VHH binders against q86uu1r1256to1370. Designs and how they scored, part 7

Target 1, 115 residues: q86uu1r1256to1370
Amino acid sequence: SKVCRGYLVKMGGKIKSWKKRWFVFDRLKRTLSYYVDKHETKLKGVIYFQAIEEVYYDHLRSAAKKRFFRFTMVTESPNPALTFCVKTHDRLYYMVAPSAEAMRIWMDVIVTGAE

## First folded at step 26 (VHH)

Design r31
Fold by OpenDDE, fold request of step 28:
Structure r31 (fold): chain B 115 residues (1-115), chain A 125 residues (1-125)
Amino acid sequence: as target 1 above (115 residues)
Amino acid sequence: QVQLQESGGGLVQPGGSLRLSCAASGFTFSKYWMSWVRQAPGEGREWVSSISYSGKTISYADSVKGRFTIARDNVKNTLYLLMDSLKSDDTAVYYCATGRWSPIWESSQGYFDYWGQGTQVTVSS
């Protein structure tokens, strides 16, 4: 499909908290965008396909360790088993899927989009 | 049919070096993470190293950092492990493993899709 939509829980960049966001994969736009909710009125960020380097499971548990980063505590993933990473040139995104199947689908479309 | 075939193992003295190879076939090699896992006598399997499908991300177990080097050739469908400064504790069967999305192995879960038969590495004086 040209477009894939759904909720993922994403770890914040500056504030290392986990937030549920509405993700939109758009093959034509070559973007992975995320919004506050499914109404897609409040854009929170855009990941361009060309910026994506790798997609993989967070089995290294990089998001599981509690650490302080600039006065912000990085909290453990709400579901480590369903946590995957999208590595871009500038940032490592941590995302939690609602199910194993969903995780697989998202990872597949993202990596495919990134070529 | 997916096949992983390790080679390059053998007997070496402490401080010596070995180069392991893993020949892969039956799948799109360049789309999969590759890893080395070893099992010492009487011990469980231990993750050694992983390399991403593109080769851009590499990780090592603390026990081998600075001594082992993982590499891959996506044209030759081959995974390598250069082992320097070998120690007796490195004695193990070394397995090549692959998982499209998985960079590491955990004993309690099966994150790898396929395994090789392994190659014996013995470090002894």
Scores: ipSAE 0.648, ipTM 0.825, lowest interface PAE 0.8, mean pLDDT 90
Fold by ESMFold2, fold request of step 28:
Structure r31 (fold): chain B 115 residues (1-115), chain A 125 residues (1-125)
Amino acid sequence: as target 1 above (115 residues)
Amino acid sequence: QVQLQESGGGLVQPGGSLRLSCAASGFTFSKYWMSWVRQAPGEGREWVSSISYSGKTISYADSVKGRFTIARDNVKNTLYLLMDSLKSDDTAVYYCATGRWSPIWESSQGYFDYWGQGTQVTVSS
């Protein structure tokens, strides 16, 4: 399809906590957008296809450990086994899928759409 | 037909260097993560290094950091491992391995779609 929608949990940008967001992958708009919830009324961010460099499983478990970043506690992923990364030009997104199957679907969708 | 063929192994003195190559064919090399995995005699397989399909994400096992360098050439469909400052405990068969995504080794097994046949590296005086 031209659109893929679903909830993923992501590490926040400004506030480094794990937040559930409604993601919308849109081939026509060439965007991966995320909203507060499935009603899609409050946009929280946009990842443009051309900004996506890589998509990969968090094989080093970099999101699995608490750490401090810029004087802020960065908490570990709520499910490290289901965490994958979307690397863009200026930011690394950590995303947690609801299942291993969903993780593979989203990774396939995002990397294929960015080509 | 997918093939991964390693080369460049051999006997080398401690402190020496080797460059391993892995020639790949039968799949879209530039869309796959590439990894090196080694196996010493009588031991299980041990992950060494991985490089993403674009080459922008690289990782190493702690035992080889600072001594080994992974690289890929997506034009020649070739994966490399430059091994420097070799030690006797680097003696192993080195395998080229690949999968669509970065490896998942939580179960102590690598999940790779394809494996090479291996090349022997022996570090001995």
Scores: ipSAE 0.038, ipTM 0.454, lowest interface PAE 6.8, mean pLDDT 83
Fold by ESMFold2, look of step 27:
Structure r31 (fold): chain B 115 residues (1-115), chain A 125 residues (1-125)
Amino acid sequence: as target 1 above (115 residues)
Amino acid sequence: QVQLQESGGGLVQPGGSLRLSCAASGFTFSKYWMSWVRQAPGEGREWVSSISYSGKTISYADSVKGRFTIARDNVKNTLYLLMDSLKSDDTAVYYCATGRWSPIWESSQGYFDYWGQGTQVTVSS
């Protein structure tokens, strides 16, 4: 379809913690947007299709490690087996799907934006 | 019809090298992640290496890291595996496999869209 909506957990940009966000993939607008929740009243970010370089599974388990960031310990992914990455020009997004099937659906959908 | 055809296998001495190729047709090769998977006699399948559709993301199993090199040619629709410093434990049938995104090997046999026919690699000693 033209739009795919759902919750994913992502690593925050400025505050490095795992946040549940409502994602909206819109082929007409050519954006992957994310909001605080399903009511879509508070936008938290936009990923434009033209910025998407790759979509891949975190098979190197980079999100499964505790890390320091400015002397703050950044926690590991809440579910490393369901973590995938969206690589853009400026940033690497780590996202956790609620299930293996949801992960496949989201990765398939998002990769069409990179085409 | 989708086809993946491996070639370049054979018999080789320990420490030797082989180059495997996988010719792809019947799908848009440049939109797919490509992987190598191997199976020794009497054993389960073992993931070897994967490469993203752009070639920017590459990964290897620990058992082959530093010895094997994966590459792709999106113009010729061909996947390659350069196998160097071969050991007896590398003896297996090598398959190319593909899907729209990076494989999830623990569950990945249900997530690869297409598989090749395999090519035998035998390291004699």
Scores: ipSAE 0.011, ipTM 0.324, lowest interface PAE 9.5, mean pLDDT 82
Fold by OpenDDE, fold request of step 28:
Structure r31 (fold): chain B 115 residues (1-115), chain A 125 residues (1-125)
Amino acid sequence: as target 1 above (115 residues)
Amino acid sequence: QVQLQESGGGLVQPGGSLRLSCAASGFTFSKYWMSWVRQAPGEGREWVSSISYSGKTISYADSVKGRFTIARDNVKNTLYLLMDSLKSDDTAVYYCATGRWSPIWESSQGYFDYWGQGTQVTVSS
């Protein structure tokens, strides 16, 4: 419960492509970090708990809709049903979980951590 | 058991105002998104507004933006909808709905967990 680790497929910020990343939820550090892989040697980003505003299902991509953001095509989620969003002050993070159970776990720990 | 009970509906003239309330019980209210959905006679349900568990995120249907205000009191376990500048087209049964992770209504996805019985709002001269 203190630390949660696992792969999620995350949508890129600038390039709206989906990439598999190794996520680490650390309650003590109050961070959600993601790495290239499970070895946790190449950090790609950190989401601080204080920056997290909301966590919710990704309804916008559930209908396989094409969208544009700043003249960049937003790639459709590989699995809308397992897609959730972490809304921060500065950015929306879209993630795809490997299963419904995993999704619920991640969403729960993230929202709890952000409280 | 989960209960959602709407109140505050009634008959008003165009341009009038109403305040709807939804009393929630049987679940941890402060952990759930809350929404208002309405259904006019002979029509499908229409999403009206949603508010996040913390109240930090709020959204409205275009048809009600600038006129309706959603709010919640997590201490009182109550959801509110302030409706100003009411129009005849606002006539409908208004439902409160909840889903822990659902900011908007999507009928095809079934994202809401529970619904109230609804309260009738009639806007007529």
Scores: ipSAE 0.618, ipTM 0.811, lowest interface PAE 0.8, mean pLDDT 90
Fold by OpenDDE, look of step 27:
Structure r31 (fold): chain B 115 residues (1-115), chain A 125 residues (1-125)
Amino acid sequence: as target 1 above (115 residues)
Amino acid sequence: QVQLQESGGGLVQPGGSLRLSCAASGFTFSKYWMSWVRQAPGEGREWVSSISYSGKTISYADSVKGRFTIARDNVKNTLYLLMDSLKSDDTAVYYCATGRWSPIWESSQGYFDYWGQGTQVTVSS
């Protein structure tokens, strides 16, 4: 399919909190966009395929480490087993899928789009 | 068929150096994470190091950090492990392992897809 949609829980960039976002993978636009909800009316961010370097499981549990960063608390992943990373040139994204199957699908489409 | 073949193991004295190689075939090497895992006699498998498919992400176990260097050649389909300042505790069979998405070994999850036969490294005076 040309488009894949669904919810993922994403770690914030500045505010290191976990928020549920509606993700849209668009192969034609070569973008991974995320919105506040499935209505896709409020865009929160766009990841361009060309910016994606790597996709992998968060086996190092880097997101699980509780730390204070600039008055922001970095909290553990709500589900470490379903946490994967999207590494771009500028940022490392942490995402939690709703299921193992969903995680595999998202990782596959993202890395395929970036290739 | 996927094949991983380790080489370069041997007997060395403490403080010595070895270079391990892993020749890969039967899959698109440049699309997979590559890892080294070792198993000492009577012990479980221990993750040593991993390198991403692009080589941009590298990680080491604390026990080998600063002494071992992982590298890969995607043109030659070869994984390397440079081992310096070897210690007796480094004695083990060293395995090459690969996974599509996995940088480290997790026994309970089985994140690696394929393994080599291993190469023996013995550090002894």
Scores: ipSAE 0.448, ipTM 0.744, lowest interface PAE 1.2, mean pLDDT 89
Fold by ESMFold2, fold request of step 28:
Structure r31 (fold): chain B 115 residues (1-115), chain A 125 residues (1-125)
Amino acid sequence: as target 1 above (115 residues)
Amino acid sequence: QVQLQESGGGLVQPGGSLRLSCAASGFTFSKYWMSWVRQAPGEGREWVSSISYSGKTISYADSVKGRFTIARDNVKNTLYLLMDSLKSDDTAVYYCATGRWSPIWESSQGYFDYWGQGTQVTVSS
């Protein structure tokens, strides 16, 4: 499909708290954008496909956290089992999906932007 | 048919080094996360290390950090594990394992799409 839409919870950039955002993956625009809500009237950010380096589960970060000196971001996910990461050139995005199925779909979709 | 074949295991003295290889075929290696998992006799499986499809994200279990190095060659479809400063408790069968995404590992249980047959590493005097 050309477009994938849905809510994900993400760690904020400036204010480090978990925020619900409406994500839009658009193959024609070659962007992963996120908005305040499903009405898509207030854009909060854009991840260009060319900036996407890797997509992966957060569990590796959680395992390494026990060493206390290894992770670059410390804030705990509200649901670690449903958390995945989008690594870009300048930022690591942490995203929580509403279900395991949604997580698989979003990870599969987003990684195509990095290809 | 997917194939993962480990090699390079053997008998080594404590403090020694060993290099494991895992040859992969039957899938698009460059699109998959690769991991090493080990199992000591009578024990559950223990995650050792993982490397992302691009090689840009690498992680290690605490027990091997600083001693083991994971690497991959996406041209030769081969995964490596360089093991330095080996200890007796590193004795185990070492498995190459893979999945489209980073592994989920809780306790001794992990979920991978494909597993290799294993190669024995024995650290003894």
Scores: ipSAE 0.012, ipTM 0.372, lowest interface PAE 8.2, mean pLDDT 82
Fold by OpenDDE, look of step 26:
Structure r31 (fold): chain B 115 residues (1-115), chain A 125 residues (1-125)
Amino acid sequence: as target 1 above (115 residues)
Amino acid sequence: QVQLQESGGGLVQPGGSLRLSCAASGFTFSKYWMSWVRQAPGEGREWVSSISYSGKTISYADSVKGRFTIARDNVKNTLYLLMDSLKSDDTAVYYCATGRWSPIWESSQGYFDYWGQGTQVTVSS
């Protein structure tokens, strides 16, 4: 699919709170964008495919996570089992999918886009 | 079929060095995280190190940091573990493991997709 849309819960960058955002994967634009809601009227951020380095599960506060947030307090994921990471050159994104299936789909499309 | 074959294990004295290799086949190696996990006698499996599919992300257990080096060759479909300054506590069967999305092994979680048969590393004077 050229475009994939859906809600994910994303951890904030500065404020380490979890917020539900509307994500848009666009293969043609080579971007993963997220908005406040499904109407896509207010853009909150853009992840460019070329900036993506890694995609992986973040179950149980992995050692990798500890390394990145050693001195930062982070709110617990609302669902650790459905939490995955998107690592870019500049930022590590934590995202929670609504289901295991959704998580796999998002991880697949994101990593594929980054290739 | 997926195959992971470890090699390079053996008997070494404390302070010695070994180089483990894991030959991978049957899957797209460059799309998977690779990890080393070891199991000492009478102990559970312990995560040692992981390397991302691109090699850009590497992590180590605290017990091996500064002594072990993980590396991969995506052209050769091979995972490596350079072990320096070996200690008796490093004695274990070392397993190569892979998971597309899993950087770390957690016991009983089953996040890795495939495992090798393991190679014995014995550190003894």
Scores: ipSAE 0.547, ipTM 0.780, lowest interface PAE 0.9, mean pLDDT 90

Design r31
Fold by ESMFold2, fold request of step 28:
Structure r31 (fold): chain B 115 residues (1-115), chain A 125 residues (1-125)
Amino acid sequence: as target 1 above (115 residues)
Amino acid sequence: QVQLQESGGGLVQPGGSLRLSCAASGFTFSKYWMSWVRQAPGEGREWVSSISYSGKTISYADSVKGRFTIARDNVKNTLYLLMDSLKSDDTAVYYCATGRWSPIWESSQGYFDYWGQGTQVTVSS
């Protein structure tokens, strides 16, 4: 209830490739953190609740096409139908859930941080 | 119970402008994505524009970008569509539609929790 954990695939920040990350939504700490893996020993990033502007399904399939960003080819989402977005003040995160049910659960959970 | 009521449609010449409104009641408007969808006679429904519950995420169909502006007023529970530079192929019934999340377009019908009755927009010389 207070914490939601699981793997999601996300587009990387510096290197634009799709990475499997262990996400931890923590209502007590008011963070959405992600780690290299489930052991939670190497933090890769933190999304503070206060920075979350919106959560939404990638309905225009913006992650479904190969594109270039700053001289780097950005590959399309491994599953465009299961891709959702977390928009923050500095960055748009693309996340791919393992199933439609998981996608809805994560979107529902993360949006409570934006409220 | 839930009510979405569009208004502001009418007959206009090409190049003209209209402002559509959608008055909402019976649900928590500020927690829902709002969308405009249109349907020309004999055609499937076409998504036009969407705006997130906070207003910070806005999207448009390519056919209307730069000509249409979506807006919402979460105090008055009202959705707007400002239509400029109207063309004959904008002729359609325009519907206000809503759902908890951004729309999913798997078919021409779209999938929304609630729909309005529609307002006719006719663009002809």
Scores: ipSAE 0.032, ipTM 0.458, lowest interface PAE 7.1, mean pLDDT 84

Design r34
Fold by OpenDDE, look of step 27:
Structure r34 (fold): chain B 115 residues (1-115), chain A 125 residues (1-125)
Amino acid sequence: as target 1 above (115 residues)
Amino acid sequence: QVQLQESGGGLVQPGGSLRLSCAASGFTFSRYWMSWVRQAPGEGREWVSSISYSGKTITYADSVKGRFTIARDNVKNTLYLLMDSLKSDDTAVYYCATGRWSPYTKSSQGYFDYWGQGTQVTVSS
């Protein structure tokens, strides 16, 4: 399919909190966009395929480390086993999938798009 | 069929150096994480180092940081481990392991797809 849609829980960049976002993978646009909800009316961010360097499981539990960063507490992943990373040139994204199957699908489409 | 073949092991004195190689075949090498894992006699498997499929992400165990260097050649389908300043505690069988999405950790054991047969490294005076 040219487009893949679904919810992922994403860790914030500045505010290190976990928020559920609606993700849209578009092969034609070569973008991974995320919105507040499935209505896709409020865009929160766009990851361009060309910016993606790596996709991998967060087995190092980098997101699980509790630390204070700029007065914001970095909380552990809500589900470490379903946490994966999308590394771009500028940012490391942490995402939690709703299931193992969903995680595999998302990782596969993202890495394929970035190739 | 997927194959991982380690080489370069041997006997060295403390302070010596070795270079291990892992020749990979039967899969798209450039799409997989590669890791070195070692096992000393009577001990469990210990993660040594991992490198992402692109080579952009590299990790080391604290015990080898500053002494070991992991590298890969995606054209030659080969993984390398340069080991400097070797210690007796580095004595082990060194295995090459691969997983599409994962560096090696104890928790990620189930995410590794293939292992080599291993190569013996012995550090002794």
Scores: ipSAE 0.461, ipTM 0.747, lowest interface PAE 1.2, mean pLDDT 89
Fold by ESMFold2, look of step 27:
Structure r34 (fold): chain B 115 residues (1-115), chain A 125 residues (1-125)
Amino acid sequence: as target 1 above (115 residues)
Amino acid sequence: QVQLQESGGGLVQPGGSLRLSCAASGFTFSRYWMSWVRQAPGEGREWVSSISYSGKTITYADSVKGRFTIARDNVKNTLYLLMDSLKSDDTAVYYCATGRWSPYTKSSQGYFDYWGQGTQVTVSS
Protein backbone atom coordinates (compact mmCIF):
# COMPACT_ATOMS: atom_id res chain seq x y z
CA SER B 1 0.00 0.00 0.00
CA LYS B 2 0.83 3.74 0.08
CA VAL B 3 1.02 3.82 3.91
CA CYS B 4 2.16 1.32 6.56
CA ARG B 5 1.50 2.00 10.26
CA GLY B 6 2.37 0.24 13.49
CA TYR B 7 4.21 0.21 16.77
CA LEU B 8 7.92 -0.50 16.94
CA VAL B 9 10.23 -0.10 19.92
CA LYS B 10 13.12 2.27 19.17
CA MET B 11 16.28 3.41 20.94
CA GLY B 12 15.89 7.10 21.70
CA GLY B 13 18.07 9.78 20.14
CA LYS B 14 18.89 12.09 23.05
CA ILE B 15 17.78 9.85 25.90
CA LYS B 16 19.27 6.40 25.28
CA SER B 17 16.36 4.25 26.38
CA TRP B 18 13.91 2.02 24.51
CA LYS B 19 10.72 3.85 23.54
CA LYS B 20 7.53 2.50 22.00
CA ARG B 21 6.79 4.65 18.94
CA TRP B 22 4.05 4.68 16.34
CA PHE B 23 5.71 4.47 12.94
CA VAL B 24 4.14 5.69 9.69
CA PHE B 25 5.72 4.75 6.37
CA ASP B 26 4.23 7.05 3.74
CA ARG B 27 5.10 6.62 0.07
CA LEU B 28 3.33 9.84 -0.94
CA LYS B 29 5.23 12.00 1.56
CA ARG B 30 8.34 9.80 1.09
CA THR B 31 8.90 9.67 4.84
CA LEU B 32 9.15 7.20 7.69
CA SER B 33 7.79 9.22 10.62
CA TYR B 34 7.31 8.25 14.23
CA TYR B 35 4.98 9.58 16.87
CA VAL B 36 4.47 9.16 20.59
CA ASP B 37 1.41 6.99 19.95
CA LYS B 38 -1.21 5.93 17.40
CA HIS B 39 -3.10 9.24 17.67
CA GLU B 40 -0.30 10.82 15.57
CA THR B 41 -0.57 14.13 17.44
CA LYS B 42 3.04 14.45 18.69
CA LEU B 43 5.72 13.86 16.07
CA LYS B 44 9.01 12.61 17.52
CA GLY B 45 11.02 12.26 14.32
CA VAL B 46 11.13 11.89 10.56
CA ILE B 47 13.33 9.67 8.44
CA TYR B 48 13.25 10.87 4.84
CA PHE B 49 13.42 8.12 2.20
CA GLN B 50 16.46 9.71 0.56
CA ALA B 51 18.35 9.48 3.85
CA ILE B 52 17.90 5.70 4.20
CA GLU B 53 21.06 3.86 3.19
CA GLU B 54 20.28 0.30 4.29
CA VAL B 55 18.10 -1.92 6.43
CA TYR B 56 19.56 -4.96 8.21
CA TYR B 57 19.00 -7.55 10.90
CA ASP B 58 21.20 -7.04 13.97
CA HIS B 59 21.20 -10.54 15.49
CA LEU B 60 24.97 -10.73 16.14
CA ARG B 61 25.23 -7.81 18.56
CA SER B 62 23.38 -5.93 21.23
CA ALA B 63 21.43 -2.99 19.83
CA ALA B 64 22.76 -1.00 22.76
CA LYS B 65 25.39 -1.44 25.47
CA LYS B 66 26.15 -0.10 28.89
CA ARG B 67 28.77 2.65 28.54
CA PHE B 68 30.80 2.64 31.75
CA PHE B 69 33.74 4.80 30.67
CA ARG B 70 31.38 7.65 29.69
CA PHE B 71 29.11 7.07 32.71
CA THR B 72 26.12 6.69 30.42
CA MET B 73 23.80 3.75 31.00
CA VAL B 74 21.94 2.27 28.04
CA THR B 75 19.73 -0.78 28.46
CA GLU B 76 20.08 -3.62 25.99
CA SER B 77 17.38 -4.35 23.44
CA PRO B 78 14.24 -5.81 25.01
CA ASN B 79 14.29 -8.48 22.28
CA PRO B 80 17.62 -8.85 20.44
CA ALA B 81 16.23 -11.56 18.14
CA LEU B 82 13.63 -9.12 16.77
CA THR B 83 15.96 -6.09 16.49
CA PHE B 84 16.77 -4.58 13.13
CA CYS B 85 18.59 -1.45 11.99
CA VAL B 86 17.80 1.40 9.64
CA LYS B 87 21.05 3.08 8.67
CA THR B 88 20.85 6.67 7.49
CA HIS B 89 23.70 9.01 6.62
CA ASP B 90 23.03 10.91 9.88
CA ARG B 91 22.10 8.19 12.33
CA LEU B 92 21.75 4.47 12.97
CA TYR B 93 18.26 3.55 14.22
CA TYR B 94 17.68 0.41 16.27
CA MET B 95 14.14 -0.93 16.10
CA VAL B 96 12.44 -3.92 17.74
CA ALA B 97 9.45 -5.52 16.04
CA PRO B 98 6.63 -7.21 17.98
CA SER B 99 7.15 -10.51 16.10
CA ALA B 100 9.36 -12.15 13.49
CA GLU B 101 6.60 -11.74 10.91
CA ALA B 102 6.24 -8.04 11.72
CA MET B 103 10.02 -7.60 11.52
CA ARG B 104 10.12 -9.09 8.03
CA ILE B 105 7.16 -6.95 6.90
CA TRP B 106 8.69 -3.72 8.23
CA MET B 107 12.14 -4.47 6.83
CA ASP B 108 10.62 -5.28 3.42
CA VAL B 109 8.51 -2.12 3.49
CA ILE B 110 11.29 0.23 4.64
CA VAL B 111 13.82 -1.07 2.09
CA THR B 112 11.43 -0.01 -0.72
CA GLY B 113 11.87 3.57 0.49
CA ALA B 114 15.65 3.29 0.20
CA GLU B 115 15.39 3.50 -3.59
CA GLN A 1 12.27 -18.21 -12.54
CA VAL A 2 14.98 -16.58 -10.46
CA GLN A 3 18.36 -17.79 -11.72
CA LEU A 4 21.83 -17.30 -10.27
CA GLN A 5 24.64 -18.92 -12.28
CA GLU A 6 28.19 -18.82 -10.96
CA SER A 7 31.25 -19.22 -13.17
CA GLY A 8 35.00 -18.67 -13.11
CA GLY A 9 35.98 -21.36 -10.63
CA GLY A 10 38.88 -23.71 -11.17
CA LEU A 11 42.25 -24.97 -9.97
CA VAL A 12 44.80 -22.35 -8.97
CA GLN A 13 48.12 -22.35 -7.13
CA PRO A 14 48.66 -20.60 -3.79
CA GLY A 15 49.22 -16.88 -4.28
CA GLY A 16 47.23 -16.95 -7.48
CA SER A 17 44.17 -14.98 -8.55
CA LEU A 18 40.72 -15.89 -9.79
CA ARG A 19 37.64 -13.92 -10.79
CA LEU A 20 34.21 -15.36 -10.07
CA SER A 21 31.06 -14.14 -11.82
CA CYS A 22 27.39 -14.62 -11.00
CA ALA A 23 24.85 -13.95 -13.76
CA ALA A 24 21.43 -13.07 -12.40
CA SER A 25 17.98 -13.12 -14.02
CA GLY A 26 14.30 -13.27 -13.09
CA PHE A 27 14.32 -10.46 -10.50
CA THR A 28 15.19 -6.76 -10.19
CA PHE A 29 18.92 -7.23 -9.58
CA SER A 30 19.52 -3.55 -8.70
CA ARG A 31 17.16 -3.82 -5.69
CA TYR A 32 18.80 -6.81 -4.00
CA TRP A 33 21.81 -7.26 -1.71
CA MET A 34 24.26 -9.68 -3.31
CA SER A 35 26.57 -11.96 -1.39
CA TRP A 36 29.22 -14.64 -1.79
CA VAL A 37 29.10 -17.64 0.55
CA ARG A 38 31.51 -20.58 0.49
CA GLN A 39 31.52 -24.14 1.77
CA ALA A 40 34.75 -26.08 2.26
CA PRO A 41 34.76 -29.91 2.24
CA GLY A 42 33.27 -31.21 5.46
CA GLU A 43 32.51 -27.71 6.77
CA GLY A 44 29.45 -25.55 7.19
CA ARG A 45 28.72 -22.58 4.94
CA GLU A 46 30.82 -19.45 5.54
CA TRP A 47 29.74 -15.97 4.51
CA VAL A 48 32.46 -14.26 2.44
CA SER A 49 31.29 -10.84 1.29
CA SER A 50 28.22 -8.73 0.62
CA ILE A 51 27.42 -5.62 -1.41
CA SER A 52 24.30 -3.50 -1.05
CA TYR A 53 21.93 -2.99 -3.97
CA SER A 54 23.37 0.52 -4.57
CA GLY A 55 26.99 -0.42 -3.85
CA LYS A 56 27.12 2.05 -0.92
CA THR A 57 27.92 -0.69 1.62
CA ILE A 58 30.48 -3.45 1.11
CA THR A 59 31.43 -5.93 3.82
CA TYR A 60 33.96 -8.76 4.03
CA ALA A 61 34.62 -11.64 6.36
CA ASP A 62 37.83 -11.15 8.33
CA SER A 63 39.37 -14.17 6.61
CA VAL A 64 39.29 -12.48 3.17
CA LYS A 65 39.68 -8.74 3.91
CA GLY A 66 42.36 -7.13 1.78
CA ARG A 67 42.54 -10.14 -0.59
CA PHE A 68 39.05 -10.32 -2.08
CA THR A 69 37.09 -7.60 -3.87
CA ILE A 70 33.33 -7.76 -4.43
CA ALA A 71 31.74 -5.72 -7.21
CA ARG A 72 28.48 -5.56 -9.10
CA ASP A 73 27.30 -4.35 -12.49
CA ASN A 74 23.62 -3.41 -12.30
CA VAL A 75 23.47 -2.91 -16.08
CA LYS A 76 24.70 -6.43 -16.86
CA ASN A 77 23.01 -7.96 -13.77
CA THR A 78 26.30 -9.54 -12.77
CA LEU A 79 28.05 -9.96 -9.41
CA TYR A 80 31.83 -10.42 -9.23
CA LEU A 81 34.39 -11.66 -6.72
CA LEU A 82 38.03 -10.91 -7.49
CA MET A 83 40.13 -13.28 -5.41
CA ASP A 84 43.82 -12.40 -4.94
CA SER A 85 46.57 -13.96 -2.81
CA LEU A 86 44.69 -17.25 -2.68
CA LYS A 87 45.47 -19.72 0.09
CA SER A 88 44.77 -23.42 0.50
CA ASP A 89 42.00 -22.71 3.02
CA ASP A 90 40.14 -20.70 0.38
CA THR A 91 39.34 -24.05 -1.29
CA ALA A 92 35.56 -24.33 -1.34
CA VAL A 93 32.41 -24.26 -3.42
CA TYR A 94 31.50 -20.58 -3.83
CA TYR A 95 27.83 -19.62 -4.00
CA CYS A 96 26.13 -16.47 -5.15
CA ALA A 97 23.24 -15.60 -2.83
CA THR A 98 20.76 -12.76 -2.60
CA GLY A 99 18.04 -11.19 -0.46
CA ARG A 100 16.35 -7.87 0.18
CA TRP A 101 18.02 -7.33 3.55
CA SER A 102 21.62 -6.83 4.54
CA PRO A 103 23.04 -10.16 5.71
CA TYR A 104 24.49 -9.36 9.14
CA THR A 105 25.32 -12.87 10.28
CA LYS A 106 27.97 -15.41 9.31
CA SER A 107 25.07 -17.85 9.15
CA SER A 108 23.34 -17.27 5.82
CA GLN A 109 20.66 -19.97 5.81
CA GLY A 110 17.71 -17.87 7.01
CA TYR A 111 18.56 -14.55 5.37
CA PHE A 112 18.93 -15.30 1.65
CA ASP A 113 15.98 -15.71 -0.68
CA TYR A 114 17.87 -17.26 -3.63
CA TRP A 115 21.06 -19.26 -4.17
CA GLY A 116 23.14 -20.29 -7.15
CA GLN A 117 24.44 -23.78 -7.89
CA GLY A 118 28.01 -22.96 -6.81
CA THR A 119 31.39 -22.98 -8.53
CA GLN A 120 34.39 -24.96 -7.24
CA VAL A 121 37.58 -23.14 -6.32
CA THR A 122 40.57 -25.35 -5.52
CA VAL A 123 43.84 -23.88 -4.28
CA SER A 124 46.59 -26.50 -4.30
CA SER A 125 50.22 -27.02 -5.25
Scores: ipSAE 0.013, ipTM 0.310, lowest interface PAE 8.0, mean pLDDT 81

